# VH-VL binders against Probable nicotinate-nucleotide adenylyltransferase (nadD), part 37

Target 1, 199 residues: Probable nicotinate-nucleotide adenylyltransferase (nadD), of Chloroherpeton thalassium (b3qyz5)
Amino acid sequence: MKKIALFGGSFDPPHYGHFALCTLTRELFSPEKIILSISKNPLKGSANAPEAHQLAMAKLMAEELGKTGPVFEVSDWELRRAGFSYTIETLRHFHAIEPNAELLLCIGEDNYQIFEKWKAYQEILQLAHLVVFARSGTQGEQQSSRIIPPERYTWVQLDLPLSSSDLRREIAEGQDWQAKMPSSIAAHIAAHRLYQNEK
Key: E = the ipSAE of ESMFold2; O = the ipSAE of OpenDDE; V2 = 0.75 times the mean of E and O plus 0.25 times the DockQ between their complexes.

## First folded at step 19 (VH-VL; framework fv_fasinumab)

Design E2 (from D5 with light chain S93R; at its last look DockQ between E and O 0.63; V2 from the best seeds 0.73)
Fold by OpenDDE, look of step 19:
Structure E2 (fold): chain C 199 residues (1-199), chain A 120 residues (1-120), chain B 107 residues (1-107)
Amino acid sequence: as target 1 above (199 residues)
Amino acid sequence: QVQLVQSGAEVKKPGASVKVSCKVSGYTLTDLDIHWVRQAPGKGLEWMGGFEPEWGETIYAQKFQGRVTMTEDTSTDTAYMELTSLRSEDTAVYYCATGSGSWPYYFDYWGQGTLVTVSS
Amino acid sequence: DIQMTQSPSSLSASAGDRVTITCRASQGIERYLGWYQQKPGKAPKRLIYDASSLQSGVPSRFSGSGSGTEFTLTISSLQPEDLASYYCLQYDRYPFTFGQGTKVEIK
């Protein structure tokens, strides 16, 4: 069956951790495509990059990933919608476009642990197979969700120390951060002075 | 069972600030998503804001943006709602509310309410 | 924002009567609607969630129905202890919004 993997949330900024997750997903599941779905920024005026720049950086990431294979796409569907989007809405959207595809929803362990708090989580489980990425040193899988059947998720152990939050801080503080992402994205951040402290 | 205990009544002047507390017991605050709802005397319920776990962010009603701040002290299992630049129309009973179950968990537990009176 | 229009604003009925309260949403909210009861001087109490699911511990005389834009709370046999104000709440999307409320009095 045709598979489509979805990465939701924020790539703010994208980094080699995201790169690794995407390439690993490709290798593990052989999807027809991997879609980076860019969500709206709920915190206007925060240390986050403007949505336009988030989208631009995501496209740069997709381009870099594309050098390893042409299966990566960026979706701005959530950005074009009014208000914030729930994951169930995103899944419904892509299911409507590709009704015969198996949707793989890629999420982190943190979201896995609180999945029962997600809007219409039961419908999400019907529409998508969860791919859960967990860092090393955790017993997250042993603390299995009360509501997620084992057949509805795949646990992927991957130790990725990078975080966008840390990167934003490092950029603001003038730390060494450029090597933690593709040079094209680093150049974009530098050129537009993203993630700088407000004066 | 979850219990929410709020701070006592407040009397403030226009332009002042008020900070209402909501202490959680029977459950760990980190496992709960706290929302705030107010009710002016003789009027209906009005949602002010709360934490959305799916987004990992606190969402505020636009009406209160810039004047309201919702915080938590996990060491004391206490949630706070601070409202600044108080006006007479802010006179109301303020409630904290939460749920402890699966979605939808809005709202099966409520605080007893805190009356905030704004008058010159 | 989603507006919730609740009706009637008030009603008076006798014990044993069938009571119906309606909420209309300005746009489709699927089944993401709750009903709350608030007695004088007390915090609200959830009666119904997901349009028709009865909250644990709530008497069976309470029921909810509807989907999309039209919703109804029904009290099959009004009891004296049901004297209260009732509110609908949509939680389909932020901001969450309540109906104006219905004050139920007992004759």
Scores: ipSAE 0.835, ipTM 0.927, lowest interface PAE 0.6, mean pLDDT 93
Fold by ESMFold2, look of step 19:
Structure E2 (fold): chain C 199 residues (1-199), chain A 120 residues (1-120), chain B 107 residues (1-107)
Amino acid sequence: as target 1 above (199 residues)
Amino acid sequence: QVQLVQSGAEVKKPGASVKVSCKVSGYTLTDLDIHWVRQAPGKGLEWMGGFEPEWGETIYAQKFQGRVTMTEDTSTDTAYMELTSLRSEDTAVYYCATGSGSWPYYFDYWGQGTLVTVSS
Amino acid sequence: DIQMTQSPSSLSASAGDRVTITCRASQGIERYLGWYQQKPGKAPKRLIYDASSLQSGVPSRFSGSGSGTEFTLTISSLQPEDLASYYCLQYDRYPFTFGQGTKVEIK
């Protein structure tokens, strides 16, 4: 069966943590396509890159990942919409494009813990298999799994001590940031002076 | 069962502010998504705002944006709605509402309502 | 904003009558509509969610139907305790909006 994995995020900026997640997903599930779906950041402030640069950096991320196989694509569908998107809308969009594919929805553990609160979550489970990425120290959350059938998700542990929020601060303060991402992305940030603190 | 107990009736003058409380029991406030609904005398229900967990953001109806603030105190399991620059048209019963369980949880549980009267 | 228009605004019916309340949305909302009952001096109570799903503990004489832009609440055999105002609520997208209400009285 054709498998398509969906990663949502602002990628603001991308970093090796994102690369690790994408690489692990490719190894574990062998999807024919991995879509980096660029979402609006609900907490977006002046410290964020403009959406055009988020998209450009996500494309650089997809190019770097794709050097070992052209399975990575970028989608700006959520960015083109007015307001914030519900995940069910994004899944319906990709289901309509690839109706015969199994969709893998890649989410963090925090979203898994509140997944039953998401709009139309039962339809999400009919359209997609959840891939839940959890950090160290979150084992034993089996009590919450009783709400979502075990066959509808895969639990993946990956200890990723990187965050885009920390990186934005580190870039603004001139700390070590370039080693945390591929050089093409670091060059883009530097060339466009993204994330600089002017005060 | 989730219970929502609201603060008592208030009488306010035009231009004042009111802060209505909604104490949660039988559940943890942080696991609930509190919304606020009002009802003017002889009128229907009007949604004012609430927390959207999928987006992690409080959404306010545009009519009230700039005048309403919705907050929570997790140490006391109490949600608050504050409405400023009160007008006579703000005379209404104010409800907190929520649900526990899976989507759609709007709205299994309601507070008893708080009458706010704005009169000079 | 999605406007929800209920009809009728009020009605009087005899015990045992079949009562129909209609709610129309200004834009399509799929099935993301609830029905609420409010007795005088009380908070609203949810009767129906997702257009047609009956809330636990609600009598089976209540039913809902519709999708898209037109929705109906039906009380198959009106009882004296059904004296209340009834409201629809759309929750497809923010801001959530209620219909203006329908007051039901028993003759």
Scores: ipSAE 0.702, ipTM 0.864, lowest interface PAE 1.0, mean pLDDT 88
ESMFold2 (binder alone), look of step 19: mean pLDDT 90; pTM 0.934

Design E3 (from B4 with light chain G34N; at its last look DockQ between E and O 0.80; V2 from the best seeds 0.76)
Fold by ESMFold2, look of step 19:
Structure E3 (fold): chain C 199 residues (1-199), chain A 120 residues (1-120), chain B 107 residues (1-107)
Amino acid sequence: as target 1 above (199 residues)
Amino acid sequence: QVQLVQSGAEVKKPGASVKVSCKVSGYTLTELSIHWVRQAPGKGLEWMGGFEPEWGETIYAQKFQGRVTMTEDTSTDTAYMELTSLRSEDTAVYYCATGSGSWPYYFDYWGQGTLVTVSS
Amino acid sequence: DIQMTQSPSSLSASAGDRVTITCRASQGIERYLNWYQQKPGKAPKRLIYDASSLQSGVPSRFSGSGSGTEFTLTISSLQPEDLASYYCLQYDSYPFTFGQGTKVEIK
């Protein structure tokens, strides 16, 4: 059955943690397509990259990932919408485009723990199978949720200590940040002076 | 059983600030999404803002943007709404509201309301 | 912003009467509408969620219907304790907006 995986995020900036999640998804699920869906944050501050640069960096990430096969795509559909976007709207959009595909919605463990608070979460479960990426530590009974049936999600353990928030601070402070992302993305950040402190 | 208990009535002068508290019992704040609603005397209900769990952000109604701050102290399970630069038209009963269930959880639990009177 | 228009603004009815209150949304909001009851001096109480789902503990004489832009709260047989103001709330998108309210009085 055709599988399409969806990763939502701001990718602000992208880093090897995002890379690892995408690569592992490709190996575990063999989806026909992996879509990087750029999330909109209308409350962004001066420490965030402009949306055009977030899109450009996500495209560089997809290009780097795609050197071993053209499975990765970037979607700016969420960016073109007014205000914050809800995941249910994104899923309805991709379901309409690919009604016969199995949609895999890739989320972190912390989003899984509050998933029942998301707008229309029951419809999300009808439209997509959750792929939940858990960070290292103890697991077992706590990874199970009574609200989300076990057949509606797959639990994937992945120990990734990287975050875009920490990285934005490290870039602003002039710390050693280039090694945490592909060189093409680091060059883009440097060329456009993204995430620099105010002087 | 979720209960929301708000701080007592306040009388303020124009230009002052007010900070209303909302203490949660029966649940912890980390399990809830607190919103604030006000009602001027003889008028209807007006949503002021609240926390959106999917985005991890507090959203404020544009009318109050820049004058309102909504915060939470998880160590005491108490939410706060602070409104600054008060005007006489800010005289109202202020409610905290939330839900303990799954979406759509708006709003099956309400505080008792806090009357804020703004007069010279 | 989505405007919610309630009608009527007030009504007076006898015990046992069937009462109908409507809300109209300025744009489609699917089923993302709740109904609240507010008695004088009290906080609002949720009666109906998701346009038509009855809140636990609410008497079965209350019912909700509608989707899209037009919604109705019905009290099949008005009781003295139903004297209150009633509000709809849309939660389809921020900012959340209430209807202006309907004051129900018992003759």
Scores: ipSAE 0.659, ipTM 0.831, lowest interface PAE 1.4, mean pLDDT 88
Fold by OpenDDE, look of step 19:
Structure E3 (fold): chain C 199 residues (1-199), chain A 120 residues (1-120), chain B 107 residues (1-107)
Amino acid sequence: as target 1 above (199 residues)
Amino acid sequence: QVQLVQSGAEVKKPGASVKVSCKVSGYTLTELSIHWVRQAPGKGLEWMGGFEPEWGETIYAQKFQGRVTMTEDTSTDTAYMELTSLRSEDTAVYYCATGSGSWPYYFDYWGQGTLVTVSS
Amino acid sequence: DIQMTQSPSSLSASAGDRVTITCRASQGIERYLNWYQQKPGKAPKRLIYDASSLQSGVPSRFSGSGSGTEFTLTISSLQPEDLASYYCLQYDSYPFTFGQGTKVEIK
């Protein structure tokens, strides 16, 4: 069966942690394609990059990943929708387009821990197989209090210290951050002076 | 079970600010999503804003954006709602509300309400 | 924004009567609708969630039905203690919105 992996959320900015997650997903599941779904930024005027730049950087990431051979796509479907988007809506959208594909929803451990609080989480579990990326130093799976069928998720232990939040701070503070992402993305950030403190 | 206990009634002048507290017990604040709803005297219920777990962010109603701030102190299991630039139309009973279960969890637990009166 | 149109705004009925309150959504909200009861001077109390699920501890005379854009709260046999205002709430999408409310009086 054809598999399609979905990475939702914010790549703000994308970094080598995301790169690793995508390449690992390719190795583990051999999906036909991996889709980076860019969500709307509800915090306009914050330290986050504008949506247009988030989309541009995601495309750059997909291009970099593409150099390794796999098929990576960026979806702006959520950006084109009115208001906020829920994951269930995104999954319904892609299921409608690819009804015969197995959808893999890739999420972090933090989201896994509160998954039962997600809108229509049971329907999500019906539409997609969860791929949960967890840090090595955690006992998240063992400490989970939710009732998610074991056959509906795959636990992937991966220690990735990078975070977009930290990067935004580092960029604002003028620290060494460029090596933590592809040079094309770093160049984009520099050229457009993203994540700078407002004066 | 969850219990929400709010701060006492407030009387403010126009232009002032008010900060209402909502102390949580039975569960930790980190386990809950707190929302705020107000009700003007003799009027209906109005959603003001609240935390959305799926997004990991607090969402505010457009009507109050720029004037309302919702915060949490996890060390004391207390949620706060601050409303600035108060107007007479802000006179209302303000409620904190939450749910403790899985989706859908809106809103099976409510605070007792806090009356805020804005008058010159 | 999703508008919730609730009707009637008020009604008066006798004990034992069947009472029906309706909420109409300006767009489809599936089953993401709650019904609340609010007695004078008290906080709202959830009666129905997910359009038709009865809240624990709520009398069986209360029931909810509907999906999409039309929803109904029914009190099969009105009791004196049911004197209150009733509100519907959609939680399909932000901003969450309430109906205007229905004041139920007992003759």
Scores: ipSAE 0.826, ipTM 0.923, lowest interface PAE 0.6, mean pLDDT 93
ESMFold2 (binder alone), look of step 19: mean pLDDT 92; pTM 0.942

Design E4 (from D5 with heavy chain D31E; at its last fold request DockQ between E and O 0.81; V2 from the best seeds 0.83)
Fold by ESMFold2, fold request of step 21:
Structure E4 (fold): chain C 199 residues (1-199), chain A 120 residues (1-120), chain B 107 residues (1-107)
Amino acid sequence: as target 1 above (199 residues)
Amino acid sequence: QVQLVQSGAEVKKPGASVKVSCKVSGYTLTELDIHWVRQAPGKGLEWMGGFEPEWGETIYAQKFQGRVTMTEDTSTDTAYMELTSLRSEDTAVYYCATGSGSWPYYFDYWGQGTLVTVSS
Amino acid sequence: DIQMTQSPSSLSASAGDRVTITCRASQGIERYLGWYQQKPGKAPKRLIYDASSLQSGVPSRFSGSGSGTEFTLTISSLQPEDLASYYCLQYDSYPFTFGQGTKVEIK
């Protein structure tokens, strides 16, 4: 059965943590596609990149990932919509396009812990299988396992010490940030002076 | 089990500000998503805003945009709603509301209400 | 914004009567609607969520139905303690919006 994995995120900026997640997903699940779905940030301030740059960097990420297998795509569907999007809306969109595919919804442990608060979470579970990327976790899975049936998710242990928030701060402060991402993305950030704290 | 206890009634003049508190007990504030609803005397319920956990953001009704701020202090398990530039039309009972459990959790638990009277 | 039109604005009925309150949404909201009861001088209480799911501890004489744009709250046998105002709430999309309310009086 055709599998399509969905990674939502702002990719603001992308980093090798994102690369590790995507690569591991490809190896574990062998999906026919991995879609990088760019989330809209309508309430974020000047510390974030403009949407056009988020899209450009996500495309660079997909190009770098695709060098060893061209299954990566970028979707700007959420960016083209007004305001925030609920995950259920994004899943319905991709389900309508690919009704015969098994959708794999890739989320972090923090989102897994509050997944039951997401709009229409029960329909999400009918449309998609959750792939949960957990840090060196103690007891996170046990706290929410009673509500989410074990056959509806796969727990993947992955220690990711990188965060886009830390990187935005490090870039603004002139720390050594370029080694934490592919050179094409670092060059894009530098060329456009992204993540500077301007008043 | 969950209790929401709000601050006492207030009387304000037009143009002033009010800050209503909502203290959570039985749960920690981080486990809940607080919304605020008001009711003018003899009138219906009006949603003002609240926290959306899926987006990690507070959403405000447009009517109050620019005048309302909703904040939380997790060290005291207390949520706050501040409304500025008060008008006579803002006279109302203000409720904090939330729910425990899964979506849709709107709204199992309500504070007792705080009467804010705005008069010139 | 989604407008919620509730009818009737008030009604008066005898104990034992079947009472129906309706709520119309200005656009489809699937089943994402709740019903609330507010007794005089008290905070609201949720009766129904997801259009038809009964909140635990709520008497079975209360039921909800509908989807899309048309919804009903039914009280199968009105009791004296059901004197209250009743509100629908849509939570399909922000801003959340209440119907204007229905005041139920007991004859």
Scores: ipSAE 0.775, ipTM 0.885, lowest interface PAE 0.9, mean pLDDT 89
Fold by OpenDDE, fold request of step 21:
Structure E4 (fold): chain C 199 residues (1-199), chain A 120 residues (1-120), chain B 107 residues (1-107)
Amino acid sequence: as target 1 above (199 residues)
Amino acid sequence: QVQLVQSGAEVKKPGASVKVSCKVSGYTLTELDIHWVRQAPGKGLEWMGGFEPEWGETIYAQKFQGRVTMTEDTSTDTAYMELTSLRSEDTAVYYCATGSGSWPYYFDYWGQGTLVTVSS
Amino acid sequence: DIQMTQSPSSLSASAGDRVTITCRASQGIERYLGWYQQKPGKAPKRLIYDASSLQSGVPSRFSGSGSGTEFTLTISSLQPEDLASYYCLQYDSYPFTFGQGTKVEIK
């Protein structure tokens, strides 16, 4: 069956941690494509990049990833909608577009642990197979939510020390951040002076 | 069993601020998502805001944006709702509410309410 | 925002009567609707969630039905202890919104 992997988030900014997640997903599941669904940034007026730049950087990331594998797509569907989008809404959207594809919903361990709190989580489990990325050394699987049947998720160990929030801080402080992401994205950030503190 | 105990009644002048507390027991605050609802005397229920775990953000009703701040102290298992620039129409009983189960868990448990009276 | 129109605003019925309260949503909210009971001087209590799921510990005389935009709370046989105000709540999307409420009085 055709597989499509979905990554939701702001990717603000994208970094090599995201790259690793996508690469590993490709290796493990051989999806026809990986979709980066850009979500709205809830932190309006903060040090976050404007949505247009988030989208641009996501596209650069997809392009970079595309050099090494199958097609990476960026979706702005959530950005075009009013308000924030629930994951179930996003899944329904992509299911409607690709009704014959198996959807792989890629999430972090933190979200996995609170998955039962997600809107219509049972329907989510019907529409998608969960790919859960956990940090190395985490015994999280044993402490995992009991509501998710084992056949509905895949646990993937991956140590990712990078975070977008840390990067935003580093950029604002003028630290060495460029090596933590593709040069194309770093160049974009520099060119547009993203994540700078307002004077 | 989840229990929510709120701070006592408040009397404030117009323009002042009020901060209502909601102490959680039975569960830790980190395990719960707190929402706030108010009710003016003799009126209906009005949602003010709350934490949405799926988005990892506190969502505020537009009506209160800029005047309301919802915070949490996990060390004391206490949630707070601060409302500034108080007006007479802010006179109401303020409730904290939460749930401990799976979605939908909204407003499964309620505090006893805190009366805030705004008068000159 | 989603507006919830609740009706009636008040009703008076006798013990044993069948009581029906309706909520209409300004747009489709699927089954993401709850019903709450509030007795005088008390905090609200959830009766129904997901339009028709009965909250644990709630008497079976309470039932909910509907989907999309029309929802109904039914009390099959009104009891004296059911004296209260009732509210519907949509949690389909933020901001969450309540109906105006229905005050139920017992004759």
Scores: ipSAE 0.887, ipTM 0.947, lowest interface PAE 0.5, mean pLDDT 94
ESMFold2, look of step 19: ipSAE 0.739; ipTM 0.876
ESMFold2 (binder alone), look of step 19: mean pLDDT 91; pTM 0.938
OpenDDE, look of step 19: ipSAE 0.844; ipTM 0.933
ESMFold2, look of step 20: ipSAE 0.718; ipTM 0.871
ESMFold2 (binder alone), look of step 20: mean pLDDT 91; pTM 0.939
OpenDDE, look of step 20: ipSAE 0.854; ipTM 0.936
ESMFold2, fold request of step 21: ipSAE 0.759, 0.708; ipTM 0.884, 0.864
ESMFold2 (binder alone), fold request of step 21: mean pLDDT 90, 90, 90; pTM 0.932, 0.935, 0.934
OpenDDE, fold request of step 21: ipSAE 0.886, 0.884; ipTM 0.946, 0.946

Design E5 (from D5 with heavy chain S100E, light chain S93R; at its last look DockQ between E and O 0.77; V2 from the best seeds 0.00; counts 0 for: unsure alone 74.4 < 75)
Fold by ESMFold2, look of step 19:
Structure E5 (fold): chain C 199 residues (1-199), chain A 120 residues (1-120), chain B 107 residues (1-107)
Amino acid sequence: as target 1 above (199 residues)
Amino acid sequence: QVQLVQSGAEVKKPGASVKVSCKVSGYTLTDLDIHWVRQAPGKGLEWMGGFEPEWGETIYAQKFQGRVTMTEDTSTDTAYMELTSLRSEDTAVYYCATGEGSWPYYFDYWGQGTLVTVSS
Amino acid sequence: DIQMTQSPSSLSASAGDRVTITCRASQGIERYLGWYQQKPGKAPKRLIYDASSLQSGVPSRFSGSGSGTEFTLTISSLQPEDLASYYCLQYDRYPFTFGQGTKVEIK
C-alpha cells in the first residue's frame, strides 16, 4: 500500500533533529512521499520568523533531504487557510488527494499524551496511522495507550536533544548555532538576519 | 465527577477589574481545559475564551481581547478569569465550563456562575 | 466569526406537545454543534453533542438532527420540567458561538 508521511510544524528554524526524524521515517516506513506541512499559529510572537521565511527554510530542508532521493515535499496549504491549523483538516486534504494511500501522521510524545483532546481525533485515527517519536526509549516503550488501539500507532525512539526554541535563543545571543543545521539554512538565517534580538 | 465551584458575587464600579475563581475538584486541573462563558441579565450565553490543547494556547473572543486574562494555579487546582476596564455592559453571570472526556468535551461541567454587577 | 441564529426566540406549549427548535449557522459547521438546556437560575446542561448524539442521562424525548448549516432540537413529548431556555453552540471553529436562545414555556 502507498504510504505518505506527514510532518506538521513551524520549522522555526529547521535543524538536524528534524532531519533525523525525516530520515528515520524514510528508512523505517519507506513512504512514497514525506510532506513537511507548515503549521499556522497567528499567536506567535516577534521572536519567530515570518511565515514566508519559515516556508523558505522548509523548502531548503526538503532540498537537502532530497539529495539522496526525491520523496520530500513542502506543503503551504495550512498557511493559505484562515486562522489556526487543525490536523484533521490537513489530513482530510491529503486524503482527498491520495485516497488510496496510507497516511502516516508523525507527532511528538507530548502531543500523543493529549491526542484524545484534538478536534475530531477519532476521525484522525480513521485517516492516519500515528508515528510517535519519543526521546526516552525505555519509558516510552512501556507506556501504552488505553485510548489509541495498538494497531493505530507505532512508537519510535530517537534521542536527539535539539529544539527550535533553544536554537532561536542561541542565535539571538550569538552562540554557536550554525553546526546544528545544514549550511544552506544557516546562510538563509544570516542573510535575512532572522532571530536577532530574540528575548 | 468533576465539580467546578466559583467565587461569590461581586459589585464593581466602571473602570475597575474583577477576577473570578473556579476551583476544580474530582479531577486535577491539568487534566481539564477550562473555558469561560458569560450571560448578561435576560440575555443569551456568550463564549469569552478558553484553552485549546491542540495548539497549547488560550484563545480569547475578539471583543474581550486586551481586557481578559485567563490563568490557572495548579497548586490549588483553581482557574481564574480576570476582566479589566469594566463597563456597565459587563454586568453578567460568569461561568467556567469544561469536560472530563475526549473531544468533543464542550461542555459537560459548569460552575454555578458568578454574578458581577457593574454600576456607577 | 460564525453566527448562530435560533428560531423561534420563544414558544409556549402544552405538556405532551412535540416542539422543535432550529439553529442556522452562517457558515458550514459540519456536525460540530451541541444543544444546551438552562433552567431558571441554573447553569446550562449539555443535552446533545455532535448534532445528534444524546448526552448520557438525558431523557430520550430529546433528539437532535442536522448537519452543515441547519440543525434542529426536538422534544417529542414536552414535560413540565422541560421549562427552560435552550441554546445551540457551534464548536467547529473559534470563536465558539451560541445561538441567541429559545425560551420554552409550559401553558
Scores: ipSAE 0.733, ipTM 0.875, lowest interface PAE 1.0, mean pLDDT 89
Fold by OpenDDE, look of step 19:
Structure E5 (fold): chain C 199 residues (1-199), chain A 120 residues (1-120), chain B 107 residues (1-107)
Amino acid sequence: as target 1 above (199 residues)
Amino acid sequence: QVQLVQSGAEVKKPGASVKVSCKVSGYTLTDLDIHWVRQAPGKGLEWMGGFEPEWGETIYAQKFQGRVTMTEDTSTDTAYMELTSLRSEDTAVYYCATGEGSWPYYFDYWGQGTLVTVSS
Amino acid sequence: DIQMTQSPSSLSASAGDRVTITCRASQGIERYLGWYQQKPGKAPKRLIYDASSLQSGVPSRFSGSGSGTEFTLTISSLQPEDLASYYCLQYDRYPFTFGQGTKVEIK
C-alpha cells in the first residue's frame, strides 16, 4: 500500500528543522509523496507572514527538498477553504483523493500530548497513522496519551532546536538567522522584509 | 471536579472597559480550554471566543474582534476576558465555560456568571 | 457563519407530556451539536453532546437525535423540574452558534 505523509501547521518561516523532518520521514517511511499543507493564519496582523508569503516560502521549501529526491508537494487546499480547517477535514480531503493510500499524519510531541482535544480525534486515528516527532530530553512517550493506541502512532526521537517562533524574533531583532534555512527562503524573507517590527 | 468562580457584578459607563475574571479550581488551568459566552437580559446565549487547542490560538467571534481580549494567568489559575469600548448592548451576564477530558468538551462546566451593566 | 434555527420559541405542557424541540442548521454540521438546559438565574447545563450522547448525570427522559441539518431534543415525560430554557449549540466550526432558545413552561 502506498503511503502519503502529511505535514500540517505553519511553516512560518520554513527552516532546516522542517527540512530534517521531511527528509527523515522520507527515509523512515518511503512515502509516495510528502505533502506540506499550509493552513490559514488566524493571527492576521501579528508577527506572522501573510498567507501568500507563507505559501511562497513553502513552495521554495518543497523545491529545496526536491533537490534531495522526490516527492514533496505543497497544498493550498486549506487556504482556499472558508474559515479555519481542522485536521480531520484535511485528512478527509486527502483520503477522498487517495482512498487506497495510507495516510501518515506528522505531528509534534506537543500536539500528541493534547491529541484527545482535537476535533474528531477518533476518526483521525482511523484515517491516519500518527508520526510523532519528539525532542530529545523528553519522556513524552512514557507519558503517552490515554486514547492513542500504540499501533496507531510511531514515535520518532529527533533533537531539533529550531523553531519558527524563535526565527521570527531573530529576524525582527536583526540577529543571525539566514543560515538556519535554505538561502532561497532567506532571500525571500529579506526581499519582502518579512517579520519586521512595525514602527 | 472542575469549578469556575467568576468575579462580581460590574457597572460601567459607555466607552469604558471591563475585565471579568474566572478562577479555576479542581483542575489546572493549563489543562483546560476556556471559552466565554454572554447572555443579554431576557435573550439567548452568544459565544464570544475561546482557546482552540488544535490550532493553539484564541479564537474570537468577529462581532467582538478588536474589542475583546482573552488572557490567562497560570500562576493563579485565572482566566480573564476584557471588553473595551463598552456599549449599552453589552449589558449581559458573562459566563466562562470549559470542559475536561476528550473532545467534545463544550461545555460541561460553567462559571456562575458575571453581570455587566453598561449605562450612562 | 452557521445559523441555528430553534423551534418553538416557547411551549407549555403538562407534567408527563412528551416534549420535542427542534434545531435546524443552515448547513451540515454532522453530529456536532449539543443541547443545554438553563434554569432561571442559573448558568446553562449541558444535557446532550454529539447530537445524541447523554451527559453524565442527566435523566434518561432526555434524548437527542438527528444529524446533518435537523436535530431534536426530546423529553419523554416532562417533569416539573424541567421548567427551563433550552438551547442548541453547534460546535462544528467557529464561530460557535446557539439556537434562539425554547422556553418550556409547565401547566
Scores: ipSAE 0.852, ipTM 0.938, lowest interface PAE 0.6, mean pLDDT 93
ESMFold2 (binder alone), look of step 19: mean pLDDT 89; pTM 0.923

